VH-VL binders against Small ribosomal subunit protein uS7c (rps7). Designs and how they scored, part 31

Target 1, 178 residues: Small ribosomal subunit protein uS7c (rps7), of Euglena longa (Euglenophycean alga) (Astasia longa) (p14760)
Amino acid sequence: MSTRKLQKRKILPNDSIYNSLLVSQTINKILSKGKKNIARYIFYKSMQNIEKIKNENPLDIFKKAVDNATPSIELRTQKRKKGQISKISIKTKLERRNKIALKFIINSAKKRSEKNIIQKLQGEILDAYNNTGAAVQKKEEIEKSKSPVNNNKKFISKNKKSKNKKQKKRLKRKKNIY
Short names: E, the ipSAE of ESMFold2; O, the ipSAE of OpenDDE; V2, 0.75 times the mean of E and O plus 0.25 times the DockQ between their complexes.

## First folded at step 22 (VH-VL; framework fv_recaticimab)

Design rb2 (from j6 with heavy chain I105F; at its last look DockQ between E and O 0.02; V2 from the best seeds 0.00; counts 0 for: pae E 9.7 > 2, placed apart)
Fold by ESMFold2, look of step 22:
Structure rb2 (fold): chain C 178 residues (1-178), chain A 124 residues (1-124), chain B 112 residues (1-112)
Amino acid sequence: as target 1 above (178 residues)
Amino acid sequence: QVQLVQSGAEVKKPGASVKVSCKASGYTFTDYYMHWVRQAPGQGLEWMGWINPDSGGTKYHQNFKDRVTMTRDTSISTAYMELSRLRSDDTAVYYCARDSEYYYFYDEGAFDIWGQGTTVTVSS
Amino acid sequence: DIVMSQSPSSLSASVGDRVTITCKSSQSLLYSSDNKNYLAWYQQKPGKSPKLLIYWASTRESGVPDRFSGSGSGTDFTLTISSLQPEDFATYYCQQYYDTWTFGQGTKLEIK
């Protein structure tokens, strides 16, 4: 892990409409710095359209979409920097997983063929909610790539059991945070 | 086919700058860090730094920090390394190399794909 | 930076010989959480870019002949060529990627 990954992250306030840190993080990733009002408009309009389509709470739909696009992979719990070991908090690990999923959703949305970015984003969120679409495909490809099946048989068996247990706990904690 | 193709050889005078390009193909350019490594004639390999092609963020080795700038253009899947205030001991082959780890995992990898190298000669 | 010390600086050997190149790091490259050594070996032929041979100290990269093997753990690592072939004329580098990236100074292998 680079020293850049270990730098203290900025404190990001919750968004003003859903009072959600996840929504704030998403808005920050849609466009370059300095275009925040446009990014807010894009995201909130996508959410309004999703609510009309599904007649459900759009924040719950978005949270499930993010969860479906989140890779179930082992993340480092400690950094090996210069012989010192520092633990990464459970909250920080969940935020890193969310960041990955958000990037998959936003990048996949931008590549879609719909007329405008609002329709692109709502389409990708709905596909991810249904456990389909390019973001979920990217997540599945990453999970295959990071499989420990090429390790020796002893370590492969141990790592699979430990990973499955940690993954289930992390998903449960993610839902409680939102 | 995964490959990195670099710009052609350069001849420069001391005090000038050089900008080397590295075009990626066959993979998603923004998914992996790009490293720059140089090799002076008859010498070993020297890591110069990396760029995250997605964010544009960089890290430079201390020996180059004041003179190197790494950038990228994601629309053409191309990374750049610019070295300024050139000296005769900057004469080297400059390589771009792909980090083997997907950058979202926040881990360091070996270099699985290398460019063909760009010879930069600094002489009067 | 983690310093990588490689030996010998050069050697000459005949086809069919077993060749051993060593690499020592200034600190352990073994990460306890995954039990992996963050060490790689590269081959570089004259006028060519380096080629990855071994990663995680002992895992052979795809397409690398099985006569190449890596071993060692912690701070002491070895690249072995079990039966030297004419195409193995090259310079070999070890590299740590435990914290940033640093290379050994290289070992030039000449075939008699």
Scores: ipSAE 0.006, ipTM 0.549, lowest interface PAE 9.7, mean pLDDT 80
Fold by OpenDDE, look of step 22:
Structure rb2 (fold): chain C 178 residues (1-178), chain A 124 residues (1-124), chain B 112 residues (1-112)
Amino acid sequence: as target 1 above (178 residues)
Amino acid sequence: QVQLVQSGAEVKKPGASVKVSCKASGYTFTDYYMHWVRQAPGQGLEWMGWINPDSGGTKYHQNFKDRVTMTRDTSISTAYMELSRLRSDDTAVYYCARDSEYYYFYDEGAFDIWGQGTTVTVSS
Amino acid sequence: DIVMSQSPSSLSASVGDRVTITCKSSQSLLYSSDNKNYLAWYQQKPGKSPKLLIYWASTRESGVPDRFSGSGSGTDFTLTISSLQPEDFATYYCQQYYDTWTFGQGTKLEIK
């Protein structure tokens, strides 16, 4: 039984240029095939371009863009009895919602018509900053979804209980091996 | 030293195919798009298309789309251009040229490195 | 396709002369997002491959002498040789790389 060492979630450090966790998260989202330097270049170059265009702090612009693309709720697929799939809206932590926003921005950027990824990303960030663009549209679509906000604390608790039960079972299995 | 070395001159008959090679050295072959340009005798330069050496993706000029095939062998850092159904008006010097822009940041660039050219003569 | 038009088609000049070659594009080569003009100049000598001189309309390629300069924006561009040297007699081409790649017809610079 390969004791998959619970890889300590390596705390993602802040980026070196803007000293921002959000930037680090974004770079990681851009990251493809392990080429971190390229991802950094793409992001920072986009930011540099934005700075030149707006003559403002690009980090502030980016933060606002992310904020504009951040949904207030998260849609999750729930399997109902008889194979029916329903989408439920769940209020999640802001950090999770920010990650969703980053996903929207990056994915939307990739679909843009600009010539290169830097320009695409720059374009999407600027559009999002202006509360426009595909990323913001995705956010709006989520928020308009009439899916009943299942405020049921019970659903979050069951998943926690299930995770805790699995963890307890794993811990009990480890204790019984020694 | 960054350089592109092309294959030797070719003489072909009408209707035949020609395949020109371009070997890159002095840089990472997969990091830059490779373009092909031809020049008929006494004429200007005509862009034929490009290949992404990393992915193998290509874009051809419409004038060549049905007759040109660009390929690469990454193991030997070599790009190939094959032109089929040759005509007399295909007589030209064919060049490979490196795009100056790093492909990850692909903003269309100028051509900073050129091969020495390959003369292709199509004669009956 | 963007059409590139050079003028003149041929030019005779003497060593030491100031030479100007013009290139016009059928569409603007200025990209608003990066504020760059996607234009290059090449030099080609007989029996040789083209050599990149200028890119982004005004940036000299490494190793290119200072006497070569590029200027212009949008649809009108100029290559200037401030003082013509014997080795500068060649054919010059402008190129746009804004949308695909197209070349001017060339300007042959000959010795007077």
Scores: ipSAE 0.025, ipTM 0.610, lowest interface PAE 7.3, mean pLDDT 86
ESMFold2 (binder alone), look of step 22: mean pLDDT 93; pTM 0.951

Design rb3 (from j6 with light chain K36Y; at its last look DockQ between E and O 0.16; V2 from the best seeds 0.00; counts 0 for: pae E 10.6 > 2, placed apart)
Fold by OpenDDE, look of step 22:
Structure rb3 (fold): chain C 178 residues (1-178), chain A 124 residues (1-124), chain B 112 residues (1-112)
Amino acid sequence: as target 1 above (178 residues)
Amino acid sequence: QVQLVQSGAEVKKPGASVKVSCKASGYTFTDYYMHWVRQAPGQGLEWMGWINPDSGGTKYHQNFKDRVTMTRDTSISTAYMELSRLRSDDTAVYYCARDSEYYYIYDEGAFDIWGQGTTVTVSS
Amino acid sequence: DIVMSQSPSSLSASVGDRVTITCKSSQSLLYSSDNYNYLAWYQQKPGKSPKLLIYWASTRESGVPDRFSGSGSGTDFTLTISSLQPEDFATYYCQQYYDTWTFGQGTKLEIK
């Protein structure tokens, strides 16, 4: 029985410049095709530019931008009876919501009209810092959703239980084949 | 320290060719476009062209398109500019300069690092 | 090619003086999509290579003293030295990098 060593989820280290997990997460989100150095350059250059423009700590600006883009709720798709799809609002952990915010910022930045990705990212971060821009708008759209807030801890647990049950059934099926 | 070091002064006759070298250090040579700029005595600066050290792609100013060849050797982080069919008006200091923008961002920037310059004198 | 015109061609000033150099472009250097002006300023001392001072019309390069500032937008740009220092006597060039690269003719700043 090969005890598949639960690959310890490699904890993402803080970035070396700002000593921030958020920055590391952002760089990873920017990362394309394994070019980490480029992603780092893009992010840090954007931050340097922001620092010059604002004459303030760019990390604080970035944190505020992320906060402004962080939704208070997460929308999830729920399959109802007879093939009906509904969206439900779920309160998720702040860490998850921050990841969503980063996604909003990065995706919005990519859609901007500036000439290069550094300027796009810089622009979106600054807009978000000012509580404007497409990332913040996406946040607001989520928060204005008329979807019922399902505070039922039971719903989150049932999906985990269902995934665990499916995984257990898959594991049992694999064990019965050998 | 980031620096560009160019080859020494050259004296050439009209019709000859000159090849100037520019060695980069202190940064990843292939990450930034290398530009060439010349300056005639007592005159302003004239952009000649750029090379992408990674791909070897080039863009030349129209005034030099038929006479200039930009190349690179990535193994030694060195860029080269060759100017052929030299004329007296080609007498100038030739500079290599790094583009400030990372080439992957698909934009042009200012020149943040310069070589010390190479004097090329064309005299009959 | 975008033509860059500097004024004045030469200027005499004293230490401590406020100095202003202007640069005009034949076309707008403002990119409407990002609101950046693709203009740089360089300092060149005799026998030396140009040094980048300002880029994006108003952003100082690292290590450049605060007395140097860039302003302007579109076609009209200004380099200002708030209080001239002895080491600031040099030739200054504006550059556009909006479409290819072109330089102004230069402004020689001399000691009065």
Scores: ipSAE 0.017, ipTM 0.600, lowest interface PAE 8.1, mean pLDDT 86
Fold by ESMFold2, look of step 22:
Structure rb3 (fold): chain C 178 residues (1-178), chain A 124 residues (1-124), chain B 112 residues (1-112)
Amino acid sequence: as target 1 above (178 residues)
Amino acid sequence: QVQLVQSGAEVKKPGASVKVSCKASGYTFTDYYMHWVRQAPGQGLEWMGWINPDSGGTKYHQNFKDRVTMTRDTSISTAYMELSRLRSDDTAVYYCARDSEYYYIYDEGAFDIWGQGTTVTVSS
Amino acid sequence: DIVMSQSPSSLSASVGDRVTITCKSSQSLLYSSDNYNYLAWYQQKPGKSPKLLIYWASTRESGVPDRFSGSGSGTDFTLTISSLQPEDFATYYCQQYYDTWTFGQGTKLEIK
């Protein structure tokens, strides 16, 4: 309900497995307040499964998935403090964009058809890593609606979508689906 | 002690409605789906639907979707099932049952805790 | 809905007997991604609510005696009582929870 009350900032430690602030932020968004141990189990098990599937560093896979789901939008927030307008720092702008991507990934995962949240989350992360899936679709939808009017930007977005489709099918042809 | 305690027996006329309550204790009410199951005399078990006490979201079996409403009050850890436009073949014992799995891990689970049942008799 | 068929519909047996009850589903209950079978067994005594015995096809619920065991996979499942006791007189139901929740028609177990 009250976003101003819920937006009170907290210092968030890095997670204990990957030593990553991004992972810690993700765990906090998976479940309601007070269920952090269960959220850790869900996330770490998803990452372990991803490692077994891809035989690659799962943190790198997750970072790419988040990057692919991060919208390229101009931050519009400005604030007045002591009679002066101040700009949000570049690090704060990046953190806000990453939070949007995490919301897309987690909400999209919950809507998936797999039978448990661990499988849902790993599936959405893998899809986003491959630049596909509902989280990436939401990111692309936002970019279309909020991008500056620019024909080159619209054209680049369409070309990226078509290229990723062809790459996805080509990779499946060269590697057996396991 | 994990427990589901249901409201008492009811006698209704055809066309009326009934609202059965199910009070949970001994566990976090909002962590598990709550299911409703009925059993006509001498018959088997029939799943009616579930409510997610956290979100208030519901899913109803097709046979009941037009007549059943499931609600909850999280402040008193109580789920409710209301069945309207009662017919004589709605005479049954109505159970609430807790899903055995956290709703945020598995979409489906078995039923590990059952209420004692509420007998609803529909007769003219 | 997934249809669950139990056999037999009723059974008479003596104390100490080994009893088996079968349950067949109209489609596989095995989710290949987690390798679990989404099947449960319940015991219901007259005038009482059902009691969970077995879930995930073969996992005993806490407090359920070791003489109860579940087995099977896919579409074919079995509940076994290795040595029947007098308190085991009841009706037994299988239940799938792979897609919604449906129950078998029940197996009434009578002690001779």
Scores: ipSAE 0.006, ipTM 0.566, lowest interface PAE 10.6, mean pLDDT 82
ESMFold2 (binder alone), look of step 22: mean pLDDT 93; pTM 0.949

Design rb4 (from j6 with heavy chain E101M; at its last look DockQ between E and O 0.65; V2 from the best seeds 0.00; counts 0 for: pae E 9.8 > 2)
Fold by OpenDDE, look of step 22:
Structure rb4 (fold): chain C 178 residues (1-178), chain A 124 residues (1-124), chain B 112 residues (1-112)
Amino acid sequence: as target 1 above (178 residues)
Amino acid sequence: QVQLVQSGAEVKKPGASVKVSCKASGYTFTDYYMHWVRQAPGQGLEWMGWINPDSGGTKYHQNFKDRVTMTRDTSISTAYMELSRLRSDDTAVYYCARDSMYYYIYDEGAFDIWGQGTTVTVSS
Amino acid sequence: DIVMSQSPSSLSASVGDRVTITCKSSQSLLYSSDNKNYLAWYQQKPGKSPKLLIYWASTRESGVPDRFSGSGSGTDFTLTISSLQPEDFATYYCQQYYDTWTFGQGTKLEIK
């Protein structure tokens, strides 16, 4: 039984230029095939362009764009009895919702018609800043979804209990090996 | 040295298929789009399409969409262009050419590195 | 497809001459977002592959002599050879890469 060491989730550090966790998270979302320098280049160049265009702090613009693309709820797939799959709306932590927004922005940017990824990303950020664009549209689609908001505290608690039970079982298994 | 080396000359009959290879060296093969361009005798240059060697994605010119297939083998840094249902007017020199831009940054660029060309002759 | 039209189709010149080749596109090659013209110039010698000379309408490729220059914007572009050298006798092509890739018909530069 391979004791997969619970790799301590390395806390993602803030980026070096804007000192922002959000920026670091975005760069990681842009990242393809481990080319982190290229991802940084893409993001920072986009931000520089935005700064020139708007003559405002690009980080503030980016934050507002992310906020505009951040859904108030998360849609999750729930497996029901007899193989039925339903989508349920869950209120998740803002951090999680921000990550979803970043996914929307990055994925929408990639689908844009601009001629390079820098311009695509720039365009999507600016559109999102103006509460327009495909990322914001995706957010709106999620929010308009008639899926019952299952406020069931029980569902969040069961997942926490299941994670805690798995963690306790892993810890007990480690204690019995020594 | 960055270079593209293509396969040798081909002689085919009408209706046959031809597969031309292009081996890349001196750079990361998967980082650049590979284009194919042909040139009929005494004529200009005609773009046929491109392949993304990383993803395998392709874009073909409409004139070739139904007859051309572009593939790659990343293990040997080689791109392939297959043209089927050959006609006499397909007689040309076929070139592979590297896009000058990194595919993950730019969608379109000029062609900075060319293969030596492969002569394909279609004759009855 | 964007149509590229070169002029002249052929010209004769002598060593030391100033040579100008023109390329016109059926639509603008200027991209508003990056303010770049998606135009390239190539040189091709008989039996050889094309060689990139100029990209972004005016940027010389590495190793290209200074006597080669590109100018123009939008739909009208020019390749200039300031002082023709013996090795410059070849066919020249313009290329747009704004929307897909298309080439001009070529300009053959011959010795007078």
Scores: ipSAE 0.288, ipTM 0.733, lowest interface PAE 2.3, mean pLDDT 88
Fold by ESMFold2, look of step 22:
Structure rb4 (fold): chain C 178 residues (1-178), chain A 124 residues (1-124), chain B 112 residues (1-112)
Amino acid sequence: as target 1 above (178 residues)
Amino acid sequence: QVQLVQSGAEVKKPGASVKVSCKASGYTFTDYYMHWVRQAPGQGLEWMGWINPDSGGTKYHQNFKDRVTMTRDTSISTAYMELSRLRSDDTAVYYCARDSMYYYIYDEGAFDIWGQGTTVTVSS
Amino acid sequence: DIVMSQSPSSLSASVGDRVTITCKSSQSLLYSSDNKNYLAWYQQKPGKSPKLLIYWASTRESGVPDRFSGSGSGTDFTLTISSLQPEDFATYYCQQYYDTWTFGQGTKLEIK
């Protein structure tokens, strides 16, 4: 009997209303498996409420909220393997950063004092859209703990837990060591 | 179809404890808070607290906080309410009641399904 | 705790009458963010458990006859029975669920 290594493929279809992978990922994180219908209801109702409040495309509002809650952290982009340079795609890195922001938004929403999760979620999304609220605060806390220290050389020459920051509508940050 | 069935009547002496059970059927037990409400003879309804059957988390009214314990067994869809250090004025019908709202959407709801009630009599 | 006050405590009426029962809360039950009043009405017959009639102040529970209606907002609420039937003679309770759960003291509706 031969044993082959099998790769597991994870494919998540776009949501049916906004045709957005980001929305599908969000719905998938709201509740445990087996409760996807109610998670979908929660999210779409929050989006409908946001649309009525802002009179704007709620998907664009949500995308900005996610971007504001996305920490400027960098996944390792270079490694040496037998003298070769490899890196992961920009698309994959963006998806990973979005997952972090989604976690912040959903977990922060659940801790809010509104009377139901729909109101909690819409409130957190609107706060994050305005660059405020607990999700953005968590993002800022992570960025402060990982700030650049003092490095003008490439990552390899400063091999002591060095980190890079991604800049979004801010001044470019230096690499840091800690 | 959807129903809450409670344990039978109890007669207790002052200082004892009572544990009332409430078995749910016809719906997903872990999706809704379960409340306990009592009614003394000829009196109105008094909310005692709730349990989240999914997490086991509880909230008790201040008047019962020191004497009540609410638990559940999800494998048999059953909630329990135990009241200790019984007094004669604990004589009442004790109801379990389902919160009408999914707990992961609303923090508070009305009670749409009630158990039949359990009479607890405390007398010497 | 939010205090719920019902009036009257007892009421006599005839089959076919229109009846109103009043419930007042010690603070507003209206949550402006969702525009809902966190108030319910229950019917209880002797020896039976309560039965939900109305929630969100004015929404009729499934299977409840059209003659039952709820109205009001904020701190003042009413339950109306438009044409009493013999089976409607019972005790009625209001309940707030804005912050925890408290009930009014009840209104006993008796046949004349």
Scores: ipSAE 0.007, ipTM 0.584, lowest interface PAE 9.8, mean pLDDT 82
ESMFold2 (binder alone), look of step 22: mean pLDDT 92; pTM 0.946

Design rb5 (from j6 with heavy chain G109S; at its last look DockQ between E and O 0.09; V2 from the best seeds 0.00; counts 0 for: pae O 9.8 > 2, placed apart)
Fold by ESMFold2, look of step 22:
Structure rb5 (fold): chain C 178 residues (1-178), chain A 124 residues (1-124), chain B 112 residues (1-112)
Amino acid sequence: as target 1 above (178 residues)
Amino acid sequence: QVQLVQSGAEVKKPGASVKVSCKASGYTFTDYYMHWVRQAPGQGLEWMGWINPDSGGTKYHQNFKDRVTMTRDTSISTAYMELSRLRSDDTAVYYCARDSEYYYIYDESAFDIWGQGTTVTVSS
Amino acid sequence: DIVMSQSPSSLSASVGDRVTITCKSSQSLLYSSDNKNYLAWYQQKPGKSPKLLIYWASTRESGVPDRFSGSGSGTDFTLTISSLQPEDFATYYCQQYYDTWTFGQGTKLEIK
């Protein structure tokens, strides 16, 4: 592999305030391309507000919130060399694991009723920190869909109910044709 | 220069419809909500609704919900407001107005740029 | 809808006068979480569109002379013109944007 190919593969820099890859990844997901300065403002203001509320390191609060929103799913990673693969695998595994949780947090925040995105993001992060809120609920729904408990009657009944509803709609359409 | 330029005056009969255009220039059209506000002769200002030019999503005041349609064409940075089943009390100046904050930051804010207004007269 | 009431409906004043216009909302416009009042003031001259003067209750829009100031919080708000100029004779509207958008009925400021 040539130097040109390695130079074309870009690495996401850590953010300038917390020196955190997780924060950089979060900022990149808040808004569309070309609005990164605005996304930084949104995230950093949310963190400042969280620090005032909790009187704790807001990065630690955010990390716990992300962990609480992370599904217990194993992400496949390709291993080439033990040392190199371990370092690349660790970064790739963290990015994939965090990507799911970050999407849950950001998308859930945008749907909140607070008046501005700073308050929406702040509220979702604090809820996820307390192991509550829509992002954590989405994580729990994903974990239930993988059937982790054989004797979960509620999960089984819900799936049967969904199939029956679809089947009833199909039969109704056939009758309307006649 | 940030500017909103509206279409010209309209004279309509009751029961007709009117479609007013609002052409934006000097800023990114898709970053801000576009509002419509009307003002009857000698009266105050009445908010009618907004369009998000990015998504095309709308919100209408309940008084206009069944008669108003707001649309946009992002290729020419133009918003439209159509009011149907016109009545004589729809006679007013109709303004477009830009939300003062990015739509993706604040759900509600003030109006910092206004069009020149479009007079719509509904008479028998 | 949140109702906005302005006082007075009209007034006469001379160049150089200090003028206050009040605006009262039917519910609080203060969002405690961001500590902002969702209230704006507009100036409208005859035949012209409204012009934004003040937003967030007290923040002056760019290009607006410093003789215009806004104050108040919650339900009671005031627009003050510290020394009237000839170009200030107009109708003034307050507007809430806490829940949708509603305007006050206007205050007509006339030359005495």
Scores: ipSAE 0.448, ipTM 0.769, lowest interface PAE 3.0, mean pLDDT 85
Fold by OpenDDE, look of step 22:
Structure rb5 (fold): chain C 178 residues (1-178), chain A 124 residues (1-124), chain B 112 residues (1-112)
Amino acid sequence: as target 1 above (178 residues)
Amino acid sequence: QVQLVQSGAEVKKPGASVKVSCKASGYTFTDYYMHWVRQAPGQGLEWMGWINPDSGGTKYHQNFKDRVTMTRDTSISTAYMELSRLRSDDTAVYYCARDSEYYYIYDESAFDIWGQGTTVTVSS
Amino acid sequence: DIVMSQSPSSLSASVGDRVTITCKSSQSLLYSSDNKNYLAWYQQKPGKSPKLLIYWASTRESGVPDRFSGSGSGTDFTLTISSLQPEDFATYYCQQYYDTWTFGQGTKLEIK
């Protein structure tokens, strides 16, 4: 039985300029076709432009923008009986919610009307900083779709119980073979 | 003002080479891809390739891959296109054109600034 | 290579007319990730270099008059001049920049 070596989750290091994990995550989100240097350039140039415009620490501005775009809940698709699909709201870890926010910011930036990706990203970050723009709007849409939070404890408990039951059944099957 | 200024008209014999220059001004030369496009008399536009002025990296259209060489001199913000083994069907106006997007972008874009064109005539 | 086909090849019109030029691509120019159409329109006058008019299928370049408009999505695109002016007589080209760069064969707009 080849013990699949648990591939140590490569911890993403902080970025070299701002010493920020968030920045590293953002650069990775911008990353296309393995061109990391291009992604870095886009992000850092956007930040430089923001610094010039606001005359403030661009990292603080970016953090605030991400915070403004970070939803309080995550919407997940639940398959119900008879093929019905429903969306349920789940409270997830802040780290995951931040990743969602970054996705909103990057995707919204790409849809902007500015001529180049640096200006688009700059524009979306500044709008988000001001609690405006498409990324923040997406956040608000998620938060308005409040399915009753009350059933989340039952769903998590059922999935844990189902996993535990499957594990117990697997363990019982192994004990009966010996 | 942002502008591209190309070298003058050229007359060449078949089998010869031609080198056209394109000088950029009014913007940071290394921030934008430079494209080359040609137009035969009475014909449409044909993309030849691009150069990254910062890195010197190039991409050529397959039809020109073996005959075209694109270079740049960053000290004078000038791009060059050399076409070798000239044929009569290479008679055209050759244009340099700036990509509207910054060099460090994900997406290809349109051409917002054009040179005035260089007429190359290949005649025996 | 993506093939671009324009129609008509030539058109005669009068000042004040509404003019429509069409461009068809051999494959979709709509990118799913940004929901943008990678299509541009250029104007070229005799003895001059092309001038960018429209990019992203419908966005006007700076300094381009409002009478020029671009529309369409996917494989079918249209350039419209709402009221033709004397300076608008020229050749027009569509361009895709979705995969490399290719141009339509051009549409020559002549005075009637």
Scores: ipSAE 0.028, ipTM 0.627, lowest interface PAE 6.0, mean pLDDT 85
ESMFold2 (binder alone), look of step 22: mean pLDDT 93; pTM 0.951
ESMFold2, look of step 23: ipSAE 0.394; ipTM 0.733
ESMFold2 (binder alone), look of step 23: mean pLDDT 93; pTM 0.949
OpenDDE, look of step 23: ipSAE 0.017; ipTM 0.579

